# Designs tried in a protein design chat: VHH binders against Profilin-1 (pfn-1). Part 77

Target 1, 132 residues: Profilin-1 (pfn-1), of Caenorhabditis elegans (q9xw16)
Amino acid sequence: MSGWNAYIDTMTAAAPSIKRCAIVGAADGSVWARTEADNVFKASEEELKTFVALFNDVTQVPAKGADIEGVHYVVPRTEESLIFGKKENTGFFAVKTKSAVLIAVYEGPNEVAAQVRKAVESMQTYLNNAGY
Below, E stands for the ipSAE of ESMFold2; O stands for the ipSAE of OpenDDE; V2 stands for 0.75 times the mean of E and O plus 0.25 times the DockQ between their complexes.

## First folded at step 12 (VHH)

Design wc124 (from wb9 with S54H; framework vhh_6fv0_2)
Fold by ESMFold2-Fast, scan of step 12:
Structure wc124 (fold): chain B 132 residues (1-132), chain A 123 residues (1-123)
Amino acid sequence: as target 1 above (132 residues)
Amino acid sequence: QVQLQESGGGLVQPGGSLRLSCAASGFTFSTYDMYWVRQAPEKGLEWVSTISYHGSNTYYKDSVKGRFTVSRDNAKNTLYLQMNSLKPEDAAQYYCAKDYDILTGSFGEFDYRGQGTQVTVSS
C-alpha cells in the first residue's frame, strides 16, 4: 500500500488538474492506493468492483455510461483498455493494466483532459512494463 | 509553432536568489498545465515543478520544496520560477515545457522547447 502511494503522487505531479485518483485491483476493485484528505477518492468497494468489471466488455459501456463516486458519467466511446467519461466540466480516464485499473477524475478544458489522458496512459505503460 | 523562451538565469553565490521566466507563444497558454525541468552537466532531465492551468495547484521536487515557487501570468503568457536559498546542487540548465513525461524523463515529440536558461551556483 505504501509503495503504491508513490504512483499516486507521480500522477498528480504529472497532471495537477487531476482532482482525485486511485489504483485498484483489476480482478476485484480492491484499493491499492488513492488520493486522501481534502482530495479523497470516495468510491465504495462495491462500486469499484462493479466498475472494474466493465473492462470485461467495454463495448457495452457507451450505452449505459459509468458511475464513479456516485456520479453518473456519459461515456462517448471506449478503447480496448480505456474507459473515459464526461459530465459538464469534469471527467475521468480509467485504464486497465495486467493487474490494475487506474482511475483519474479531473476538472478542466479539453487541453487539460488531453494532458490527464497522456499521464494516465504513460502510467499504464510503465506499470505494464513492470509486470503489473 | 509552439515556442517557449526561458530567461533569468545567471551566476549566484550559495544562498542567493534568481527568478526565471518562460515566454510562451503558438498555443493557448492559459489552458495547459506547465512544467519546469532541469538538466545538470552529467545527468538526465529532472522534473522540478508543475503548475495547473489556473495556477491554484502546484507540485515540487522534494529537494526544492520551501525554496522554489512556481507561478504564472496567463494574461502575459508567462511562466515563472522564483528560486531562493540556492544550493550548488541546483546548478543546471532550466527549461519550461507544456509536454513533459515525468515517468520517462523526456519531452513530448512535438514540444518545441527553447535553449533553456543556465543557473550556476558558486562562490
Scores: ipSAE 0.582, ipTM 0.801, lowest interface PAE 1.7, mean pLDDT 89

Design wc125 (from wb9 with S56G; framework vhh_6fv0_2)
Fold by ESMFold2-Fast, scan of step 12:
Structure wc125 (fold): chain B 132 residues (1-132), chain A 123 residues (1-123)
Amino acid sequence: as target 1 above (132 residues)
Amino acid sequence: QVQLQESGGGLVQPGGSLRLSCAASGFTFSTYDMYWVRQAPEKGLEWVSTISYSGGNTYYKDSVKGRFTVSRDNAKNTLYLQMNSLKPEDAAQYYCAKDYDILTGSFGEFDYRGQGTQVTVSS
């Protein structure tokens, strides 16, 4: 529970362009850990429940886009365990593990997007190997 | 078959302008986001700009913001890139693409890009 904040810190250290992020339960969207204070991840419980359900059929997501923190993102395409979105100079990466979904919102040019993706995919691999 | 044909490149001096065009055929152009990417000699592919299928959303590499404008004419199946205030670092082969992955810096499985149009900036 409280230990999950260490993984948030690890991801933000690896990719400083991450502005806000969270680790949520894959089954229900319950928040396990998130950035706080000036960088608080502000998605509602209902929005997160809707968002994690997108991983049940990622092929439908590009047609509708995705909402995070009340912001509608265009989703150009998806991979089996990855949804990413873009809106102007802001974007997100979300990856699913066995038990969790990691969501990272970033701001900046496309050069930083690859760094953010690498950070969330590295954490995805670590958590899957740890049984999460 | 999917075909993309770029044109409009050439030699300009720093500060000059060029307008690139990409004629698309073999797919429903109006339903796809389109990309401009470039490659300078002995450098990797570099994303330049994206325009949404409707033309309502545009995105740019930071170094070209304010200088380049992407647009499209869905009735003509044509994509455009207006390049102003060109700099020597903009010199490259410019490609339009249908299935470019900005995050990995690669074209899609079928490499749906044109042959490119060369932009040279020299004083």
Scores: ipSAE 0.000, ipTM 0.131, lowest interface PAE 15.2, mean pLDDT 81

Design wc126 (from wb9 with S56Y; framework vhh_6fv0_2)
Fold by ESMFold2-Fast, scan of step 12:
Structure wc126 (fold): chain B 132 residues (1-132), chain A 123 residues (1-123)
Amino acid sequence: as target 1 above (132 residues)
Amino acid sequence: QVQLQESGGGLVQPGGSLRLSCAASGFTFSTYDMYWVRQAPEKGLEWVSTISYSGYNTYYKDSVKGRFTVSRDNAKNTLYLQMNSLKPEDAAQYYCAKDYDILTGSFGEFDYRGQGTQVTVSS
């Protein structure tokens, strides 16, 4: 949907340190929109279905970690609608809205991680207010 | 103290060029994404461009794509905006910002923007 691509464009403009991101369905992990070309988000349908199911019980995620784009991330903790992971100089933030999950992968130090988190949470609020 | 100081604005004819600079101090410039934002007299704040902390990723407002180029020099703590093929619609006060939320159109919890530099486009 062209509308969803506009949200990807806004997300990457808000946090240009995001390397790759996607908006997927919360129920099934179906891709609504994602970054393409040189920053293409490469997660498989199977991986995304598994990933969004983690939001059914986020308290269990730190024990298991999470896989995105074939990379296993350590998840140090979770919040009610937030899963984030770290692997060396890379990381991700994933937030759940009513009907979507927004995933952003970044590379950089902790200051970059904080900026990406702020942008992802801002978009989460915006989408929830829009009824998604 | 976070400080941002813009310069390089001026008066140009349509089709002309200007190069804006933003000197940053009081924070680790090389670890922050940076923004260019503008405000015309009759309009609200408008996002223009962003650049990642490394300089690898850049994004632009649709109306300036192909005409404006954002860049940075992390060794000099300086952000740049090269503006080519300027149009009357580009006339505005231009600000650099460290903490700008594109979705809300605000400078975040703390207003860490400079004083701005004025761009005027007229024949």
Scores: ipSAE 0.467, ipTM 0.758, lowest interface PAE 2.2, mean pLDDT 88

Design wc127 (from wb9 with N57R; framework vhh_6fv0_2)
Fold by ESMFold2-Fast, scan of step 12:
Structure wc127 (fold): chain B 132 residues (1-132), chain A 123 residues (1-123)
Amino acid sequence: as target 1 above (132 residues)
Amino acid sequence: QVQLQESGGGLVQPGGSLRLSCAASGFTFSTYDMYWVRQAPEKGLEWVSTISYSGSRTYYKDSVKGRFTVSRDNAKNTLYLQMNSLKPEDAAQYYCAKDYDILTGSFGEFDYRGQGTQVTVSS
């Protein structure tokens, strides 16, 4: 069992509207930890490599959208270290740290989306402060 | 105006039970994940439990698993914490919260916690 699973557990406890999430390497999209079993994060290695590369120039992302787990999301805007998207009743928040990208897919109303964003950004700050 | 009001605390002997309630108003309760947190006199804030907006997912601090049960009634805008097999270590001021960060132990920019309800466990 990896130590990184503890961070997945903390994020889901902080925002239980997160359905699936993962912590992946910023350089290559390699999976460090992800939700499993009934909540398994299903993105392929190729898709994750493509996704983390979006952080090299986030300004191009709103024009094209983003794909996670084979689902195409509309990305309304980006920030330097944040990509987020929406599709129907689902959405995602992805944040980049020094060494990692955290991806959280959620389901629910706008109010829980705000709580998901806070949980992901809190973890981003924690990992950056820990040197990741 | 967001308001949260906790109740149901009291003095109980070790092994006893209490049921805490949190009455919410001023926001659409049914669309928010909710939290129970506590603070003992000599300690900082600690997260106890989380419940999703729909009630379908619950999470607990390891030391309370199997003893505490969080639930909610969205029609009544009320959050509950059923506490069984209470231990001296559970003695604390209990708060419900709409905007709690379990990594930092804080209520975020907008402090929407209630006034709290005191739980004392003594023999």
Scores: ipSAE 0.497, ipTM 0.774, lowest interface PAE 2.1, mean pLDDT 89

Design wc128 (from wb9 with N57K; framework vhh_6fv0_2)
Fold by ESMFold2-Fast, scan of step 12:
Order: structure tokens, then C-alpha cells, then sequence
Structure wc128 (fold): chain B 132 residues (1-132), chain A 123 residues (1-123)
């Protein structure tokens, strides 16, 4: 009975190096929940529609990179349900579930990037098991 | 080899205070988010608090908000938990952890935790 914002709260507690994150619809990029106020996730619906469409063929993404919040990220490689990128000391992890895409933008060293990835993948598993 | 050594537990009366410490070695402490986790008798592992690698962000279990404060000293490779207004339900073995999954309530694959420090709250 928790609203979608409770999942955002859980992800940020699990990996506090996440600066901004969102849960969006896999089909259209519609925002279900996101960080707000000083940590507002700023991606437009048009940008999110483009971003979630990348999961239709993740093999094309490393050649083009990915845009989140108007920032272009280098994507070194992808997995079937995972796109991740980096730009200097910032990066993102995005995972696809049955009906959602989770996007987490973080800042920090490689060690916290690994913790962010773990949190995002844990939430992906949780949502898939919940039927989302 | 990752090593975590907790200390500072003890017996206090309800309303009392304790300060727990966790000495870390074998990894670059300053580049990891850290966790405090507890296990009460006949209960599972319970997340208590998280602190970011820089110390700039802290998170708490709802039942300890306003009473517990997590902090760290990266120069000393030490994590702290200041516990005020202790209640009987806070009695548990307290562990610090480098890897903890809040969603599953379990440690990571390698279960890097110390022996813990026992907190008892009684009169």
C-alpha cells in the first residue's frame, strides 16, 4: 500500500550517493515517482520517451550514448535490461522491469557506483517479483 | 582482507545513551557508503542507519529518527552511532557493514561484518 515515492525513499537510503532518481513507465516514459525539491529529477517527458525506447535495442546504445536531464553520457556497454553511463565523476544506472524503468543518477567514486548498481538491481528484482 | 570491529555497547537503563564505534580496515573506507544493522533476540537483521561515503547524507529507520545520529571520521577510518533516549526495543547486537541490502534485509555476498557489540536496555 506504499505509494511509488516509498520506493524512491528506499533506493536513496540503500545508496545515498544517488543524487536523483525516478521510476517511469517502460512503454512511454511517464513518471510514476521521482526525487523532488533540491534533488529534483529534471528530465522532460520527451527525453524520457526517447530514453525508455533505448531498451528496445540496447546493443545500439554504446555507439550513441544516452541523454538524461540534458546531459550526454558515454555508455561503455549494455546488458539486456541494464543501461549505464558515465561522465566525469557522475553516472547513471537504468534498469528495465516488466512495466517500469528505474533511473538513478549518482556522483562519486567507482566503489559507490557499485553500491548504486546493487541498489538499482535489488529494486528491479523486487518490482519484477511484485509483478511490475 | 576487510575487517570491521564494533565497540561501545553495554547495559543501560531506558532513556540512557550509548555511543557505538566501528573501526574499519582492509579497504578504502572513505569511498564506501556504510550501514548500521542490528539483530534482536528471536528477530531477523534490521537496518538502522546509512551514511554516505562523504558523510553528507544520512538515513534512519523511522523508529530511531531523532534519537540516533550516525557519523564518520574518514581520517580515522571510524564509523559512529550516537544512541540517545534508548528504549527496550533497541536492545540488540549491533553491526556495522560495508554491504547491506535494505530490501532483502541481508548482508552482501561476502557478509563483511564484525562480531558486533551488544546493547542491553533494562532496569
Amino acid sequence: as target 1 above (132 residues)
Amino acid sequence: QVQLQESGGGLVQPGGSLRLSCAASGFTFSTYDMYWVRQAPEKGLEWVSTISYSGSKTYYKDSVKGRFTVSRDNAKNTLYLQMNSLKPEDAAQYYCAKDYDILTGSFGEFDYRGQGTQVTVSS
Scores: ipSAE 0.392, ipTM 0.728, lowest interface PAE 2.6, mean pLDDT 87

Design wc129 (from wb9 with N57Y; framework vhh_6fv0_2)
Fold by ESMFold2-Fast, scan of step 12:
Structure wc129 (fold): chain B 132 residues (1-132), chain A 123 residues (1-123)
Amino acid sequence: as target 1 above (132 residues)
Amino acid sequence: QVQLQESGGGLVQPGGSLRLSCAASGFTFSTYDMYWVRQAPEKGLEWVSTISYSGSYTYYKDSVKGRFTVSRDNAKNTLYLQMNSLKPEDAAQYYCAKDYDILTGSFGEFDYRGQGTQVTVSS
């Protein structure tokens, strides 16, 4: 039983358009919590290790794209602690805190994406202030 | 260098129709999602529609759903917006964009919109 599942629940309640999400360790991509059952976040530990390493130099990511759950996403732009990707009707937002990376996968238009980004950035701020 | 050129705007009465076009060059058009955004006088930029790079997925602002249809011709590097049942509230300068960041309401550093095409709705 981890307390981290409460943060997953908080994010999905704040943005119901999130289809799947996870909180992983920033150093190694280890899963701290994720959505389960019918909306299980399916990324492998090796994929997540590769993904969190992208935050070491976000400026290289738009040239390469990013892989989440075996799906290759085009990354149009990055910000210092934010990677977001798009693949047709799906997308993701990933933000880095001191100790964690939060990843949320969604489906829908860019207005839905804005709601998902706000939810993920709000949690990023909370975790940074809590020392994570 | 990225270039976008909008056309097709004009003056119509409420209930009228217009078809906007956007000619794109300087990038591989078929690999980018494209956007229509608009700006009414003294208001901010407002997202109107998105079409995926393949044309398979389209998205619309709630107030234009059922009235506007976005489409693209990747062989001609052209984006379209068919506007039916136009309302006075649709009057604005319309822009196409490939790097419009809906999250910030702005354009990317290196990708700019064209001069736009003016849509006026009056009776």
Scores: ipSAE 0.000, ipTM 0.229, lowest interface PAE 11.3, mean pLDDT 83

Design wc13 (from wb9 with Y100W; framework vhh_6fv0_2)
Fold by ESMFold2-Fast, scan of step 12:
Structure wc13 (fold): chain B 132 residues (1-132), chain A 123 residues (1-123)
Amino acid sequence: as target 1 above (132 residues)
Amino acid sequence: QVQLQESGGGLVQPGGSLRLSCAASGFTFSTYDMYWVRQAPEKGLEWVSTISYSGSNTYYKDSVKGRFTVSRDNAKNTLYLQMNSLKPEDAAQYYCAKDWDILTGSFGEFDYRGQGTQVTVSS
């Protein structure tokens, strides 16, 4: 939805190392907003449906890893509403709110990851407080 | 239990060299990116270097680039930092950490996991 693009812009402004991101429905993985053009978030509807279902039992994820945009990530651990993964210089953070899942893919070293995590968790808090 | 044990620090003259080691246990070392971080007296924690889980990619703080080299031996579960051309501004307590720790924001808790290894640079 058009209004949701403002949240994408807010996250990428807060953490410029975010290469691609999306906001999707927690129930079905439907895309509400995503980065476009040269920074298009490339995950298919089938992949996103599979991905958001991981939040139904996050404790199983570290054993299997997670796939985003056709890339398999090692997931070192999960928290109840947080899945994150790494593959060499690339990583992601995904957080679940009441109604949405925010996914941010970044590139760079670990100090960049900390900034991306902060941006995504700040948006998670904002959306939860707004009833999303 | 995740354990990280740093060693190899000491006193050197400006321009000298030291090799730091970090022995890891309690996790699958070969699947995690590793990094070095330091804290100088009266200053906050500062990132120094990152090495990918495979060893294929390395990253450095601008002020140490060309002088420091990070490496790892996945068969020995050991992380290394070779420090050459040491400067007084490099004097600090050095800590190692895995990707999990930075992502949880645990930098401020390294003192609870171990004491790190002290590097002093003076004449």
Scores: ipSAE 0.011, ipTM 0.158, lowest interface PAE 9.3, mean pLDDT 80

Design wc130 (from wb9 with N57I; framework vhh_6fv0_2)
Fold by ESMFold2-Fast, scan of step 12:
Structure wc130 (fold): chain B 132 residues (1-132), chain A 123 residues (1-123)
Amino acid sequence: as target 1 above (132 residues)
Amino acid sequence: QVQLQESGGGLVQPGGSLRLSCAASGFTFSTYDMYWVRQAPEKGLEWVSTISYSGSITYYKDSVKGRFTVSRDNAKNTLYLQMNSLKPEDAAQYYCAKDYDILTGSFGEFDYRGQGTQVTVSS
């Protein structure tokens, strides 16, 4: 049982088009909480360690793309603390806080993608203000 | 222009039922996740329920689980909230929204929302 799981629950209620998500440590990609059961976030520890390291220089990410749950996403551009990618009708938004990285994988049209982004950025602000 | 129009509120006794409707126009209703939120007198805005754009996924505030059911009819651009076993603490102005932040308890900046519909629960 994890206190961090409450934030996962809040994220999915805020944007139900999120299929899977996780909160991981920014330094090492260690999982603090993730969606489970039918919506289990399947990224390995090795993949997550590689993924969080992308935040050391987000400007290089569009040239290579990003891998999440063994799926390669095209990353068209990045913003200071945001990496996002799209693959057909699916995509992800990942944001970095002081000590965490939030990753949300979603499915749906551009309108729900925008709602997912807002939910992820809202949580990023909340966690930064809470000292994470 | 985006428009949301709530209806179906009224006065009921504790244990009673009401069905709220929200008629949407001016945007592609079927591509947005939608929210029901409420505000009691002298209190802040409170999230009640969320439904995915397709209608297949729903979430509820803990205190309304098992009593409220959200649904939608994308062909009619209409969102619904079936409220059963109403309690005095459910009395509030109810709003539908397409942009609501659960963490801050607020509508998005320049949000286009409806007028609301009043629910009163009194013995």
Scores: ipSAE 0.610, ipTM 0.819, lowest interface PAE 1.5, mean pLDDT 89

Design wc131 (from wb9 with G55D; framework vhh_6fv0_2)
Fold by ESMFold2-Fast, scan of step 12:
Structure wc131 (fold): chain B 132 residues (1-132), chain A 123 residues (1-123)
Amino acid sequence: as target 1 above (132 residues)
Amino acid sequence: QVQLQESGGGLVQPGGSLRLSCAASGFTFSTYDMYWVRQAPEKGLEWVSTISYSDSNTYYKDSVKGRFTVSRDNAKNTLYLQMNSLKPEDAAQYYCAKDYDILTGSFGEFDYRGQGTQVTVSS
């Protein structure tokens, strides 16, 4: 529709099992766009600032986990620009681009998780190619 | 082996209706989000609709919103697309997919879609 919200719309269309998601600045965690209304992404600016800083050294994250929307997730492993977590039937995928971090929270089994990861990684590639 | 078999296409007059079906096998249908995509003659592949694994979320291409309804029956491993008020612009080969990346306009590296079912709208 307008601005960064169009990318949120594209991601949720590609993976409708995403319950909530956001695109935030990699440097400061500032929100560029997020799901709203019944699917509002509720993380505070302080929490997001802490979260994006995890990408400065992803190898430390599995030892301590990660917090999103006040929920503590177990992080089983990380990749260079990917942090993902699990807690019971919920989980998240977060990927870093040149200037942004995409965060998607989902609920469902491993097959759902795989589709959400695909959508987030596709958007990561698109934004990196667009210079973001 | 993943198998997706579309059916229900045909010739219809403008303003008519068709109900497409996609029979799925070879995977746990109830745990995957599913997609309808179409390809018109001499055009690229176009996303039409998605439905979440639990049917709680549905999304549609703007031009079909209000006319098309996606649904699923997880007990029968079947995906449906009810198409009402069909227009000539809807004429295309329709495909069911469990792996479609609308950000890039393509299926994933492992291309899991059926053979398609042809929809023709003619007066």
Scores: ipSAE 0.224, ipTM 0.593, lowest interface PAE 4.3, mean pLDDT 86

Design wc132 (from wb9 with S52D; framework vhh_6fv0_2)
Fold by ESMFold2-Fast, scan of step 12:
Structure wc132 (fold): chain B 132 residues (1-132), chain A 123 residues (1-123)
Amino acid sequence: as target 1 above (132 residues)
Amino acid sequence: QVQLQESGGGLVQPGGSLRLSCAASGFTFSTYDMYWVRQAPEKGLEWVSTIDYSGSNTYYKDSVKGRFTVSRDNAKNTLYLQMNSLKPEDAAQYYCAKDYDILTGSFGEFDYRGQGTQVTVSS
């Protein structure tokens, strides 16, 4: 977990409009690292296990939506390894790598959503290339 | 046309201070996260600091924490970097950026960097 904190630090520095984020195991939703203190990522283990299972068939997600930190998000569409959603001024991007799922919750105008997506996808590529 | 114009660099002795400014135009400055990056002679680009669109969240390279402070004035479309307790290792050309990938150390497809502002720390 301590080693994975460096990736959380990199994500928040890359897209500081991220309010909370986490790196979790793709198989079980176990938390490898998350933002802490005033911006602690608050999702339960049960919620994360349910969330990572959505990547088993992303085509079903727009009909159901997704829950993160007890908040239900509308998911307008998905891509093979990407789930994203919006609720009011809050949104999220989640991407799957070989072994992990990265989840970033952000707040702000639509322009910062594009910056958050870019940061999440950049980290996804980096981790896949590192064998994760 | 996106434009970024840095200023405020100069020659300072170790322990001195400088305040850098970046004037932004051609985009809605208040809706973008912004970056300060630097490049020392014969070295690669190095991330220094990030600030979110609102100015509420800031992040720093470990070696500058406690010495540098990033801020912004959205009404003036201006980004700032206050540099205190300057060290010889801080000598570099400083750039502000709208699109910067910290993981790869590269700018986006359209590199909107200006000429930058030079910081020299000499004993």
Scores: ipSAE 0.424, ipTM 0.738, lowest interface PAE 2.4, mean pLDDT 87

Design wc134 (from wb9 with K61R; framework vhh_6fv0_2; at its last look DockQ between E and O 0.96; V2 from the best seeds 0.00; counts 0 for: pae E 2.1 > 2)
Fold by ESMFold2-Fast, scan of step 12:
Structure wc134 (fold): chain B 132 residues (1-132), chain A 123 residues (1-123)
Amino acid sequence: as target 1 above (132 residues)
Amino acid sequence: QVQLQESGGGLVQPGGSLRLSCAASGFTFSTYDMYWVRQAPEKGLEWVSTISYSGSNTYYRDSVKGRFTVSRDNAKNTLYLQMNSLKPEDAAQYYCAKDYDILTGSFGEFDYRGQGTQVTVSS
């Protein structure tokens, strides 16, 4: 594998119900790679900086929800390195690694959501093992 | 019980075509992303193609892009793989899967795959 774009390609192939996704820096929300063109991930740098800061204390997130691409999501619960939300038929999974945050926005039923979660967690494990 | 039944394999000459089918039962086919994977003799599992639950998004292994087309008929609970311009390196046992991890090359904990269908390309 080379370059962060290859990881975006792998995530979308692993879970084709992902509509848009990005890999961003855990410290500042800087974009390392994202889906482009018709599937462009549209979160602003300011929104991403705010979003990655949520991982500093995930226990606070269910009370206020989370915003991605200007859309407010209800976050029913969190895990140590996982924030996920839902809004109607759309949802997201975001996981933190040592130095990155992976964000995947998907559309589909609960079965698809479960497949997206597995793909995101698999990538999280891969990147952590690679030292990221 | 989750069941997947592949068919359509056979012997073809280089440049030939085959259409593989996968009949699914025991789960709500229309709500799952689906995978085609293959295994050649003496080789590990290789991901071939993925299709979203609705059929609107498809992805392919680089070596098959432009030659293979994945599709699905949710009303018939059937997944398809149209293979054109077949090459000797495409010879393998082909499996469809509901649960496949591209990063680890595995079918997951329960391994709900069918028996596969064999594709042989004469060289």
Scores: ipSAE 0.646, ipTM 0.838, lowest interface PAE 1.4, mean pLDDT 89
Fold by ESMFold2, look of step 13:
Structure wc134 (fold): chain B 132 residues (1-132), chain A 123 residues (1-123)
Amino acid sequence: as target 1 above (132 residues)
Amino acid sequence: QVQLQESGGGLVQPGGSLRLSCAASGFTFSTYDMYWVRQAPEKGLEWVSTISYSGSNTYYRDSVKGRFTVSRDNAKNTLYLQMNSLKPEDAAQYYCAKDYDILTGSFGEFDYRGQGTQVTVSS
């Protein structure tokens, strides 16, 4: 029923090394849309509620890391509306808009990570400009 | 320096086929996702296809699905686009890109595309 899945499709086409992604509500972590089928984004509502709350003070996140889909990531870098998590050859970028948090989990080298970041930040800008 | 050189365009009849190539140098080709983009006078820039760095994931705009196939040979630093069942609407200058924003329809800050290769479909 969600009209948000078109944005999921756009993200995967824009950065094909994204393995899973989701758009969740910034206030409560409720899932608005996510990758499905063989690449189901699997995170509990409680995990997502905890995750989006990290944006309440991103400066504290590097000290404790972040959990997504039961995987713990080191967070070497944050910005006011962006959290980057890393574990081995995988990682995530999460960006916050006015209403939502976009989470993209990727696999690949650092060059791919940079391409993923650009894709998620472009979507962040698009959603913010659209009023979300 | 990053260099991309497209080739393989030409004039074909509707229903015909072409295979485009993109020769890459000046960067580690095998660690970048790559894009095919086309520029038509009537529509401007359009995303055509994306392929992951390893070649394991491919995506296509709806209007070319089933007709076009993107592939890469990382040992030869070459990106390919096999275009079958060509239509007049596919006529455009085709570019490969290392940095393209599907949402805004624009190349990245450092536009590394080459001259492109022209595809013309006679009606």
Scores: ipSAE 0.494, ipTM 0.783, lowest interface PAE 2.1, mean pLDDT 90
Fold by OpenDDE, look of step 13:
Structure wc134 (fold): chain B 132 residues (1-132), chain A 123 residues (1-123)
Amino acid sequence: as target 1 above (132 residues)
Amino acid sequence: QVQLQESGGGLVQPGGSLRLSCAASGFTFSTYDMYWVRQAPEKGLEWVSTISYSGSNTYYRDSVKGRFTVSRDNAKNTLYLQMNSLKPEDAAQYYCAKDYDILTGSFGEFDYRGQGTQVTVSS
């Protein structure tokens, strides 16, 4: 927890269409920080463990999709450190840093999705530069 | 062509109020999160507030919380910033933005902002 909550606050402020987000350990999916109160990130430990493991081979993810918070998302494509999914007017962006995975679940039109992506990738760059 | 035009700035005494407006055109305003940012003399750009595309979520920098209120009228393609209890440190050029990175303190590649509106707070 501790200082990681500040990064959660920054991401949500940067992209207010983010509904929930979390910072988890890339190795085991342990939660370092997450949105709380009315916007609690709800993914289970087991689900997050499975999710972060997707980054071991992102090329296989589009074929099977990804699950977050019990919701199945279609994954159109992936990048080396980026997994994103869509479901109707919702979606998620997940990026991998040196030691963490940032997950942001959003709601809104496609235009908002682009803004969310930029916010998450900006945080990715920041954390990577900071050694995380 | 994306266009943003800020207005409503002016000179006020400490404790005074202003209401800024931003007229948007050239894009589907109602589908974008929007930002207010400001630049004080001899200072860099700083984030002030963000509002979701629907207006359901709002965020503020700590120094303006409780004093500023961001809102929008999607039918009018207009973004607003109600500024109450203004302080001298609020004096700045205020910009409306479609694309802003609060981590880097920079506008996007295409610098989607208006000409800005000047807010001066002086006794």
Scores: ipSAE 0.901, ipTM 0.943, lowest interface PAE 0.5, mean pLDDT 95
ESMFold2 (binder alone), look of step 13: mean pLDDT 82; pTM 0.821

